# Miniprotein binders against q6w4x9r395to579: the designs that were tried, part 67

Target 1, 185 residues: q6w4x9r395to579
Amino acid sequence: GHCSLEGGSFVTTFDARPYRFHGTCTYILLQSPQLPEDGALMAVYDKSGVSHSETSLVAVVYLSRQDKIVISQDEVVTNNGEAKWLPYKTRNITVFRQTSTHLQMATSFGLELVVQLRPIFQAYVTVGPQFRGQTRGLCGNFNGDTTDDFTTSMGIAEGTASLFVDSWRAGNCPAALERETDPCS

## First folded at step 7 (miniprotein)

Design g14
Fold by ESMFold2-Fast, scan of step 7:
Structure g14 (fold): chain B 185 residues (1-185), chain A 80 residues (1-80)
Amino acid sequence: as target 1 above (185 residues)
Amino acid sequence: SEYTVEIRVTGDPEWIILIKRYVEWLAEIMGAEIEVEERDGELRIRIRGLSEEDAERIRELVERLIRESGAPAEVEVRRE
């Protein structure tokens, strides 16, 4: 399956459901029992420098009990807070420069990540067939049905992207819905 | 024979950006080249040199995007 994070704030799930959101937080993209050592793939979004109503992808994080690999839009790769020169290899993960504008993280457990650095920071997630029906997060549940792709962290299918996205926040940032108030409504 | 997929979008910039980005992603995944024509409120994208299977897959995915988003867009598959 393929999931993409493109054009700043556009997401296409493993079941090919597209959506857009406006949030400034770290979000869980992919969690699965197929990932070793409680692994999770996460995305960091922040405000666009040009527009106060826009957000964009600024980093992708792979977190497990052993590793915290961060790939940022400034082309720095770190693991557990230490900058790494490419190619960077661990037992199960290799990060390398695929082209002058793309980095790839290859793994032994059926997950691949390609990050476009320039001209726009974007990410492409590929998972093997063993992940079918076994994924959670912003990339959806990979079950072939788009009607339940907005399944929250509590297991509830939502009709809107906003509630879905907010349920997958990681960390202490405020919920997007709490900032969307109109006192004259 | 060779197949072409043509996508047309009219309306607000948000619809144009959404469809354009999604089709660019599909073309990259399938190893296909795209031809883009953009005006004030209109976007046309053509993807040429596709197998029947790839053309049908692109049509299905783009039609799904149109249905889910409500974008004012159309997809056509043509045998060359």
Scores: ipSAE 0.000, ipTM 0.104, lowest interface PAE 18.2, mean pLDDT 71
Fold by OpenDDE base, second read of step 8:
Structure g14 (fold): chain B 185 residues (1-185), chain A 80 residues (1-80)
Amino acid sequence: as target 1 above (185 residues)
Amino acid sequence: SEYTVEIRVTGDPEWIILIKRYVEWLAEIMGAEIEVEERDGELRIRIRGLSEEDAERIRELVERLIRESGAPAEVEVRRE
């Protein structure tokens, strides 16, 4: 399964359903029992301009009981708040520079993350077949059905992206908006 | 299979790209022929060789995306 966060506010789920939102919060991108130690992948969005539609992905965070890895737009990789030199390796996670503009997080448990740093901060999530039907979050449920990708954290299917996205907030943030991108941004 | 789906979308370039990829994916799954033209900020897609059921399904899915995006778009199903 492949999930992408592109263009600052666009998401394509594991089931290949595209949608967009404008939010300035941290959201659960991927949660699954297949991730060890209660692991979860999160996406951090922030405002990038003065308009409400000027929002962008600014960081990706993998968090478990043992690890906290933050990849930010400033090419800073941190674990538990500490900056780390690349390549960075834990028990089952390795973060390294893939190209001049891309970082990669590789794992032994079927999760891979590629982060494009420039010119636009974007993220690409890949999960193994063992994750099928067992994922939750903004990347959807990876069951081959796009119609139920907007399932909330409470297991309710929503018709709009905003309510779906809001249900996966990991903090106290403003509600997400479903609006067109600012043509001036 | 004698149904065709025509899609016309305008708006944000990045969104157009996503719609394009999504529709291409659908066409691939259904084994349908696809023609794509992008000009002057407008995306035009024609999917051919569809059953009625598949054509209607594509229409439904694309219309949903368009509705959610708010982008100006037209989706039509035609029988050839």
Scores: ipSAE 0.000, ipTM 0.189, lowest interface PAE 11.5, mean pLDDT 86

Design g15
Fold by ESMFold2-Fast, scan of step 7:
Structure g15 (fold): chain B 185 residues (1-185), chain A 80 residues (1-80)
Amino acid sequence: as target 1 above (185 residues)
Amino acid sequence: SEYTVEIRVTGSDPWIILIERYVEWLAEEMGAEIEVEERDGELRIRIRGLSEEDAERIRELVERLIRESGAPAEVEVRRE
């Protein structure tokens, strides 16, 4: 399965459902019983425009009981708060520079992450077949059905992206913004 | 003629995943076929349908990765 975070604030789920949101928080991208040590992949969004309230991806985080790996748009990689030189290796995870503009995090448990650093910070998540029907978060549930890809953290299928996204906030921050519809007069 | 690059890795080191992924990426870029199999605790990756030039290029890149990672792996090029 493939999930992508592109163009600042666009997401395509594992079941290929595209959506967009406006939010400035840390959000859970992927959580699954297939991830060891209560692992979760998270995305950090912040304001991206000089004169607009648009948001963009600024960091990707892999958090477990053992590791807190942060890859930021400033090309800094940390684990548990300490800066690391690449290539960086742990027991189950390796982070390295794949190309001059891309970093990759490879794991022993079927999760791969590729981060584009330039010209726009973007992320691509790949999971093995063992994750089918066993994922939750912004990347969807990977069950082959796009109608329930907006399943909230409380297990409710929503018709709109804003309620879905808001339910996956990982911190105490404001609800995601929807693009306001102008009055029709 | 057709050439095959074979990579053999032992153990369960995380660098094995790195080598597998890098090789998969190279094979896809070159339009080549890839096969992965495990036997007797050894993982074997084969890239088939390569020209001699492409096979040597892959071998060189993989050798650098193995050297820099320190992983217990070997790479060979064979004419089929």
Scores: ipSAE 0.000, ipTM 0.099, lowest interface PAE 19.2, mean pLDDT 71
Fold by OpenDDE base, second read of step 8:
Structure g15 (fold): chain B 185 residues (1-185), chain A 80 residues (1-80)
Amino acid sequence: as target 1 above (185 residues)
Amino acid sequence: SEYTVEIRVTGSDPWIILIERYVEWLAEEMGAEIEVEERDGELRIRIRGLSEEDAERIRELVERLIRESGAPAEVEVRRE
């Protein structure tokens, strides 16, 4: 399964359902019992301009009981806020520079993350087949059915992206917007 | 007895790329032929060789995407 966060406000789920939103919060991208130590992948969005439609991905965070890894435009930051030299390796996670503009997080448990740092901060999530039907979050449920990708954290299928996205907020923040409000943004 | 789905997207909306990828994925899943043409600021995608059922399914999915995204796009189904 491949999930992508592109263009600042665009998401394509594991089931290849694309959608857009404008939010300025941290959202759960991926939760799964297949992730060890209650692991979760999250995306941090922030304002990139003055209009409501000027939002962008600014960081990706992997958080578990054992690890906290933050990948941002400032490279890799760990749980204690310390920037680490690459490659950075934990017990089952390795973060390394893939190219001059891309970082990769490789794991032993079937999760792969590629982050494009420039010119646009973008993220690409890959999960193994063992994750099929066992994922939750903005990346969807990876069951081959696009119609139920907008399942909320409470297990309710929503018809709109905004309510779906809002249900996966990891903090107190404004509601997400579904559509581009400023085409010039 | 074959059906074609035609999708037209106008303008410079970033969704044009995502719509294209999504439709390509749908076509692959259904084993259908796909044509993509960009002309005069319009992206035109055609999926050919579909059953009526598959064509309508694609139409429904794409219409939903258009509605949700707000992209300036249209989708049509025609019988060949």
Scores: ipSAE 0.007, ipTM 0.211, lowest interface PAE 10.5, mean pLDDT 86

Design g16
Fold by ESMFold2-Fast, scan of step 7:
Structure g16 (fold): chain B 185 residues (1-185), chain A 80 residues (1-80)
Amino acid sequence: as target 1 above (185 residues)
Amino acid sequence: SEYTVEIRVTGDPELIKKIKEEVEKLAKEMGAEIEVEERDGELRIRIRGLSEEWAILIRRYVEWLIEISGAPAEVEVRRE
């Protein structure tokens, strides 16, 4: 299954449901019992310089009991707060430069992350078949049914993206805004 | 390895205006060449010099805008 974070604020779930949101927070992308040591993948969004209503992906975080790997748009990779030179390898995770514009985090447990650095910061998440029906977060539940892809952290299926996204905030941040129409004068 | 996205939209005037504004913003953000034509209630947008990722994003974004409004539209991605 594939999940993508593209164009600053656009997400496509593992069940191929697209949505967009406007938020400035850290959000849980993926939680699963298939991830070792209470692992989770998270995304950090911040305001863009173009418009106050636009937000952009600025970092991706893999967090477990052993590791806090942060890959940021300024091409800095850290683990537990320490900057790392690439290629960086732990027992189960390797971070390396796949191309001049892409970094890859490969794991031994069926999770793969590719980060595009240029021309805009984007992320692509790939999970193996063992994750089917075993995921939760912004990337959806990976059960082959798009009608319940907006399942909140409380286990409730929502019809709108904004309530879904807000439920997966990982910090004390403002709620994501619903898209507003721009009144013509 | 450049892509062109061609968008044709007909229908609700507010949707046409919204798609035009949002696509123009997205094209400006990535520095792409954009051509816009409005005639007889039809909007045509052509965006050139896109990477594969941007072409996919623009297509999906327009499809999403159409879906939330219920109006008809066509989107096509072509490699130059």
Scores: ipSAE 0.000, ipTM 0.141, lowest interface PAE 14.7, mean pLDDT 70
Fold by OpenDDE base, second read of step 8:
Structure g16 (fold): chain B 185 residues (1-185), chain A 80 residues (1-80)
Amino acid sequence: as target 1 above (185 residues)
Amino acid sequence: SEYTVEIRVTGDPELIKKIKEEVEKLAKEMGAEIEVEERDGELRIRIRGLSEEWAILIRRYVEWLIEISGAPAEVEVRRE
């Protein structure tokens, strides 16, 4: 399954459902029992301009009971807030430079993350087949059905992205604004 | 279900040194078996006992290092 965060405000779920939102919070991208130590992948969005529609991804965070890894445009920060030289390696996670503009987080448990640093900060999440039907968050539930991808943290299927996205906030932030994706985008 | 990574690099001594150090560091952290040979300006590394995921990771990283340097190199991953 592939989930993408592109263009500052676009998300494509594991089931290939595209949607758009504007928010300035940290959101749960992926939770799953397949992630060890209560692991979760999160996305940090912030304002990139003056208007409410000018939002962008600024960081990706992997958080578990053992590890905290923050990937931003300029650095990789660990749980103690220290920037690390790459490659950075923990027990089952390695962060390394894939290209001059891309970082990769590889794991031993079927999660991979590719982060494009420039010119636009974007993220691409890949999970193994063992994650099918066992994911939750902004990346959806990876069950092959796009119609139920907007399932909230409370297990309610929403018809629009707004309530869905807000339900996956990891902090106290303003409500996200919803917009349908342009088929031409 | 174990994988082996074999690396052969020739060229700039600084590059060879860097690759050697980085790969040794990774292998150590992983507890993987590593063999290193440096002779006549050629670096040869063999890492054994890797999962597929880690084997791929190491390959990708080394390939990146090679790419940016332009040095002749071969990186192979094979299943044992």
Scores: ipSAE 0.007, ipTM 0.192, lowest interface PAE 9.6, mean pLDDT 86

Design g17
Fold by ESMFold2-Fast, scan of step 7:
Structure g17 (fold): chain B 185 residues (1-185), chain A 80 residues (1-80)
Amino acid sequence: as target 1 above (185 residues)
Amino acid sequence: SEYTVEIRVTGDPELIKKIKEEVEKLAKEMGAEIEVEERDGELRIRIRGLSDPWAILIERYVEWLIEESGAPAEVEVRRE
């Protein structure tokens, strides 16, 4: 399956459901029992004047019990907070420059990530067939049915992207949290 | 390789206007050339200079805009 984060604010799920993203936070893009060491792929969105969208992708993060690999739009790659020279290799993960404008993260466990750095920061996620029906997050559940692609972190299928996206927040977003705790403000 | 995407839309006038505006914004962001023509109640949009990922995105984006609107529309998207 293929999931893409394009045009600064667009996501296409593994079941080919496209939607626009309008949040500014770190969000869980992909969680699966198929990822080793409690691994998760996350996407960081922030406000950008460069894109025609109010929000844009600024970094992709792979987090596990051993690694915190961050690939950012400024072309810096870090693991566990330390900048790394490319190609960067671990036992199961290799990050390398595929072209002058693209980085690739290859893994031994059926996950591939390609990041376009220029002219617009974009990400492309490919997962092997072992992930079918075993994914959760912004990329959807990969079950061949788009009607439940907006399944929240609590397991509820939503009809709109906004509630779905908010449920997959991984970081603190003070404005969004304040609205949730005091909706009449 | 570079691709050309041609979009033809008929339907609700507000939806047609929304599709035009959103596709124009996205094409500008991509740095692609865009031609827009309205003829006999049909909106025609031609976008040139697209890479493979962008050509695919435009196809999905138009389909999504129609779904999100809930309004009736007929759309044809062709990539060459």
Scores: ipSAE 0.000, ipTM 0.152, lowest interface PAE 14.5, mean pLDDT 71
Fold by OpenDDE base, second read of step 8:
Structure g17 (fold): chain B 185 residues (1-185), chain A 80 residues (1-80)
Amino acid sequence: as target 1 above (185 residues)
Amino acid sequence: SEYTVEIRVTGDPELIKKIKEEVEKLAKEMGAEIEVEERDGELRIRIRGLSDPWAILIERYVEWLIEESGAPAEVEVRRE
């Protein structure tokens, strides 16, 4: 399954459903029992301009009981808020520079993350087949059905992205502004 | 593989203006290359360097803008 965060405010789910939102919060991208130590992948969005529609991805965070890894445009920060030189390696996670503009987080448990640092900060999430039907968050549920990708944290399937996205907030932030394509299509 | 999206729109001038602005904003946001031409009440936009899902999304977005406006418009979108 491939989930992408591109163009500042666009998401494509594991089931290949594209949608757009404008938010300035931290959101859960991926939760799954397949992630060890209650791991979760999160996305941090912030304002990139004056208008409410000018938002962008600014960081990706992997958080578990054992690890905290923050990948931003300028640095990789680990558990103690310390910036680390790459490659950085833990028991099950390795973060390294893939190219001059791309970082990669590789894991032993079927999660891969590629982060484009420039010119646009973008993220690409790949999960193994063992994750099928066992994911939740902004990346969807990876069950091959796009119609139920907007399932909230409470297990309610929404027709539009607004309530769906808001349900996956990891902090107390303003509601996301939905400016989605035709939700019925 | 990268896709090119070509959009042709005719219709209400205010709608055309809105579509132009929104698509330009989108292209800038995505770091995509964009070409825009307006002539004789027709808007032509070409966006290069798009992934497959975004090529589809742009089409849907433009259609959504048209529908949301309620204004009369004709649109043609090509992906290649």
Scores: ipSAE 0.013, ipTM 0.207, lowest interface PAE 8.9, mean pLDDT 87

Design g18
Fold by OpenDDE base, second read of step 8:
Structure g18 (fold): chain B 185 residues (1-185), chain A 90 residues (1-90)
Amino acid sequence: as target 1 above (185 residues)
Amino acid sequence: SRVLVIIISRDPELNERLAREAAEKGADVVIIVTDDEETARKALEAVKEAGKEAELIIVDFSDPEWVILAVRYALWRYPDIERVIVIVDP
């Protein structure tokens, strides 16, 4: 399954459902029992302009009981708040510079993350087949059905992205704005 | 079927040659795995000029894990690839 965060406000789920939202919070992209140590992948969005529609991805966070790995738009990688030199390797996670513009987080448990640093901060998430039907968050549930991708953290299927996205907030923040549109538009 | 060619070499001249040849011979995607981004630019451009997809992966050849990661990335990035050719310059 492939999930992408592109163009500052566009998301394509594991089931290939595209949607757009504008929020300035930390959101859960991926939770799954397949992630060890209660792991979760999160996305941090912030304002990129003066309007509510001017938001962008500014960091990606992998959080577990053992690690809090943050990849930020300023190319700083931290774990548990400490800056780490690349390549950085933990027990089952490796973060390294793939190119001058890309960082990669490789894992031993079927999660891969590629972060494009420039010109737009974007993220690409890949999970193995073992994650099918066992994911939740902004990246959807990876069950091959796009119609239920907007399932909230409470298990309620929403028709629009707004409530869906808001349900996956990892902290207190304003409600997100929604606009379903083709990411290629 | 889409063809991916992965070139793993520290030799910039070889990279350029192989990349160009790969593109001309029908590769859809060419990935260059090397340790110097600057010198590999020509190879990348050669592929793109041929209208093919090209990417560069920077690795440290002193650690073989880098190559493994590069290959894994390639396969991850292009899931629609049906044929993979790996060219390694030891």
Scores: ipSAE 0.016, ipTM 0.270, lowest interface PAE 6.7, mean pLDDT 89
Fold by ESMFold2-Fast, scan of step 7:
Structure g18 (fold): chain B 185 residues (1-185), chain A 90 residues (1-90)
Amino acid sequence: as target 1 above (185 residues)
Amino acid sequence: SRVLVIIISRDPELNERLAREAAEKGADVVIIVTDDEETARKALEAVKEAGKEAELIIVDFSDPEWVILAVRYALWRYPDIERVIVIVDP
């Protein structure tokens, strides 16, 4: 499965459901029992300086009991608060410069993350088939049915993106607002 | 994109020659996997001159894991490819 965070605030879930939101918080992208050490992938959104987006992705975080890997739009990679030079390797995770404009986080447990640094910060999440039906968060539940992709952290299927996104906040921040999808954005 | 050629080499002259040949023989996308941007510069120019898509992936050749990861990324990035040709400089 593939989930993408593009164009500042545009998300496409593992079941290919697109949506947009406005928010300035850390959000849970992916939680799954398939991630070791209670791992979770998170996205940080902040007020955008880009003319075509009101808020935009500024960092992606992989958090587990052992690691807190942060990849930010200023091309800084940290783990547990310490800056790391690339390539950076742990037992199960490798972060490296894939191209002059892309970083990749490869894992041994079926999760791949590609971050585009320029011209706009974007993220692409790939998970193996073992994750099917076992994901939670902004990237959806990966069950092959788009009608329940807006399942909140409380297990309720919502018809709108704003309540869905708000339920996956990982901090004390303002409520997110739904934004219309612009095919030219 | 229908045909992807991945060239894995630290040799700038070999990269340029193979990239030009790939583009002329019908590759739609040519990816240069090397250790330095300067090593790929002429290869990327040759692909663009042929009107094809060119991409650069920088890896550390001292660890074969990087080469495997670069190929995996390429296959994920271009899922509509009908043929993949990988050329490795021994």
Scores: ipSAE 0.000, ipTM 0.182, lowest interface PAE 15.5, mean pLDDT 77

Design g19
Fold by ESMFold2-Fast, scan of step 7:
Formats: C-alpha cells, sequence, structure tokens
Structure g19 (fold): chain B 185 residues (1-185), chain A 90 residues (1-90)
C-alpha cells in the first residue's frame, strides 16, 4: 500500500482517504509488529508561515532500538545525531539519492520511503503485503479492501481529521497538548 | 474484516451523535472513552440499538496518556480488527 504526505499538511492513507490537519508536533506515521526492533516511522510538522495551513512537513524519522534516522527538509540525513554521507547503508536500511530532488530509504523488511526535497518537502510511504491489517498511525490501518466503501466514506473521520491526527502525536510537544485541553482552539 | 471506531470525548451530545453515525455507517465495534458513565449512556444505547458491539472506557482527562491508553486497550481487546478509527474531542 501507498501513503503520502503532500502539500505541507495533506495526508492520503493506505486506504486512499485524503485529509488535512493543523499540527506542530511529531506524529506517529506508521507503527506495526512487522517493523523490527520496535520500529516506527514518524513525521515532524512545524509552523510554515503560509497563509492557509500554518503547518508543513519538515522531517521524517525512522526510530528503532538501534537507529534514529532523520531526513530533514534541509537535505541533511542523520543517524543517532550524526550526519551521514549518501549513500548510507546499515544492515537492513539504505538511504540514497534517487534523483536530484528525491531521497529514498529502502529496507529489507518491506518498508520504503521516498522523500521529495524540492520544490516542497513531501514524503511517500510504501509497505509490502505483510503489513496488511497490521498498521496504525497517520497512514491508517491498511485493511486492503478498496471495495468496502462503507468504512472509507464516513464523514465523521474527515470532519474530525484534526482530532484523529491528535490521537497519533508523540506526546512530547506542549503545543499539541495545549490544543487538546482547549475546547475552543 | 471488522471495523472499530474509538470516540474520545467528555461531551455527551457529541458522543451520542458520533456513535450513532459510526454504527449506521458500518462500524462493527464502537468504544466510547469518557470521564463519566452517564455521559456515554445514550451513545452506548445508540450503538446497541443498531445491533453493534459497544464498549465503555472511563478515563481521567487530566492525565494526558488517556489517548494512547485507549488505542492500546482496543488492540488488546479486539485483535481481529481490520481498521481502527480514532476520534478525539479535546
Amino acid sequence: as target 1 above (185 residues)
Amino acid sequence: SRVLVIIISRDPELNERLAREAAEKGADVVIIVTDDEETARKALEAVKEAGKEAELIIVDFSDPPWVILAVRYAEWEYPDIERVIVIVDP
């Protein structure tokens, strides 16, 4: 399945449901028992200064017990706080420049990440069939059934997209916590 | 391929409306997360009237981890769920 983070604050889930949100925190993009060493893919959003959204994607993070790989909009790749030259290879993960404007993180466990650096920082997540029904986070649950219109047509999920997203924040951002406790914000 | 909706709110009117809509639009299980049983009563009744499973989780909203707690609880209680939708009202 495919999940995308586009246009600063626009997300399309593995089940092809688009939504937008306002958030300035680190969010869990993908968690699954299929990811080794308690791995998780996370997305960092910060205030963008644009008139409409106020938020934009600024970095994507892959975190496990062994690695903290950060790919930022500044085209810097770090692992555990150290800047890395590309291509960067670990036992199970390779980060390399796919094109002049795209970086790719390929893994041995069925996860692939493509990051667009220019003109707008965007991310694209691909997972193999072993992840079907076993994902959680901003990218959705990947039920694999595109004919189940009843579960994807719920106006509730779209009307409350910001509340749905808030459920997946990392919990270490005062701004995100403040919004959660203010019923009028 | 079961669908679960988790509604996290201390607003009884919102709980009832969202629970009813979720059940009518195909949710198999609806979990209401709130701070008082009375605020969930109409929501639970609406889900049961639609012939669906309803569950209540009582939390203290002054303790910030309640959102993560609700999601973890759902994974333990309903491991056969195909899709989970979480709706949070601050």
Scores: ipSAE 0.000, ipTM 0.069, lowest interface PAE 22.9, mean pLDDT 70
Fold by OpenDDE base, second read of step 8:
Structure g19 (fold): chain B 185 residues (1-185), chain A 90 residues (1-90)
Amino acid sequence: as target 1 above (185 residues)
Amino acid sequence: SRVLVIIISRDPELNERLAREAAEKGADVVIIVTDDEETARKALEAVKEAGKEAELIIVDFSDPPWVILAVRYAEWEYPDIERVIVIVDP
């Protein structure tokens, strides 16, 4: 399963459903019992301009009971608030520079993360087949059905992304805004 | 009317050529969508030399729908664009 955070505010779920939102909060991208130590992958969005619609991804966070690994747009990698040199390895997670513009977080438990640092901060999440039907968050539920990807943290299927996204906030933040666009328009 | 051209290709030579041509033919904005920033530099420079706006989007071509995302990005970032032309070389 592949989930992507691209173009500043666009998301493509594991089931290949694309959507976009504007928010300035931390959101849960991926939760799963397949992630050890109550692990979760999160995305941090912030304002990138003056308008409410000018938002962008600024960091990706992997949070577990033991680690808080943050990959930020300034190319700083931290764990539990401490800056780490690359390549950085802890237990079953390794963060390293893949290319001049990309960092990668590799794990032993079927989660892979590639982060594009520039010119646009983007993230690509890959999970193994063992995660099928066992994921939740902005990346969806990875069950092959796009129609139920917008399932909230409370298990309610939403028709639009706004309430769905808001349900996966990891803090007290303003409500996300949704703007639907038709590429054929 | 403003015209935006999105060039989606892994071929740096093609990107440069198409970007230059687009800019010279009247594109106001040229977006290069590729998987390597370094190789895209010449394409971006070509657009800028022509006095046009240039952007680069790095994508994983193995993970669709990058085309849709690129278009949506363009529409969002450049709301005044009247026409979007997409050139894809998969």
Scores: ipSAE 0.006, ipTM 0.187, lowest interface PAE 11.4, mean pLDDT 87

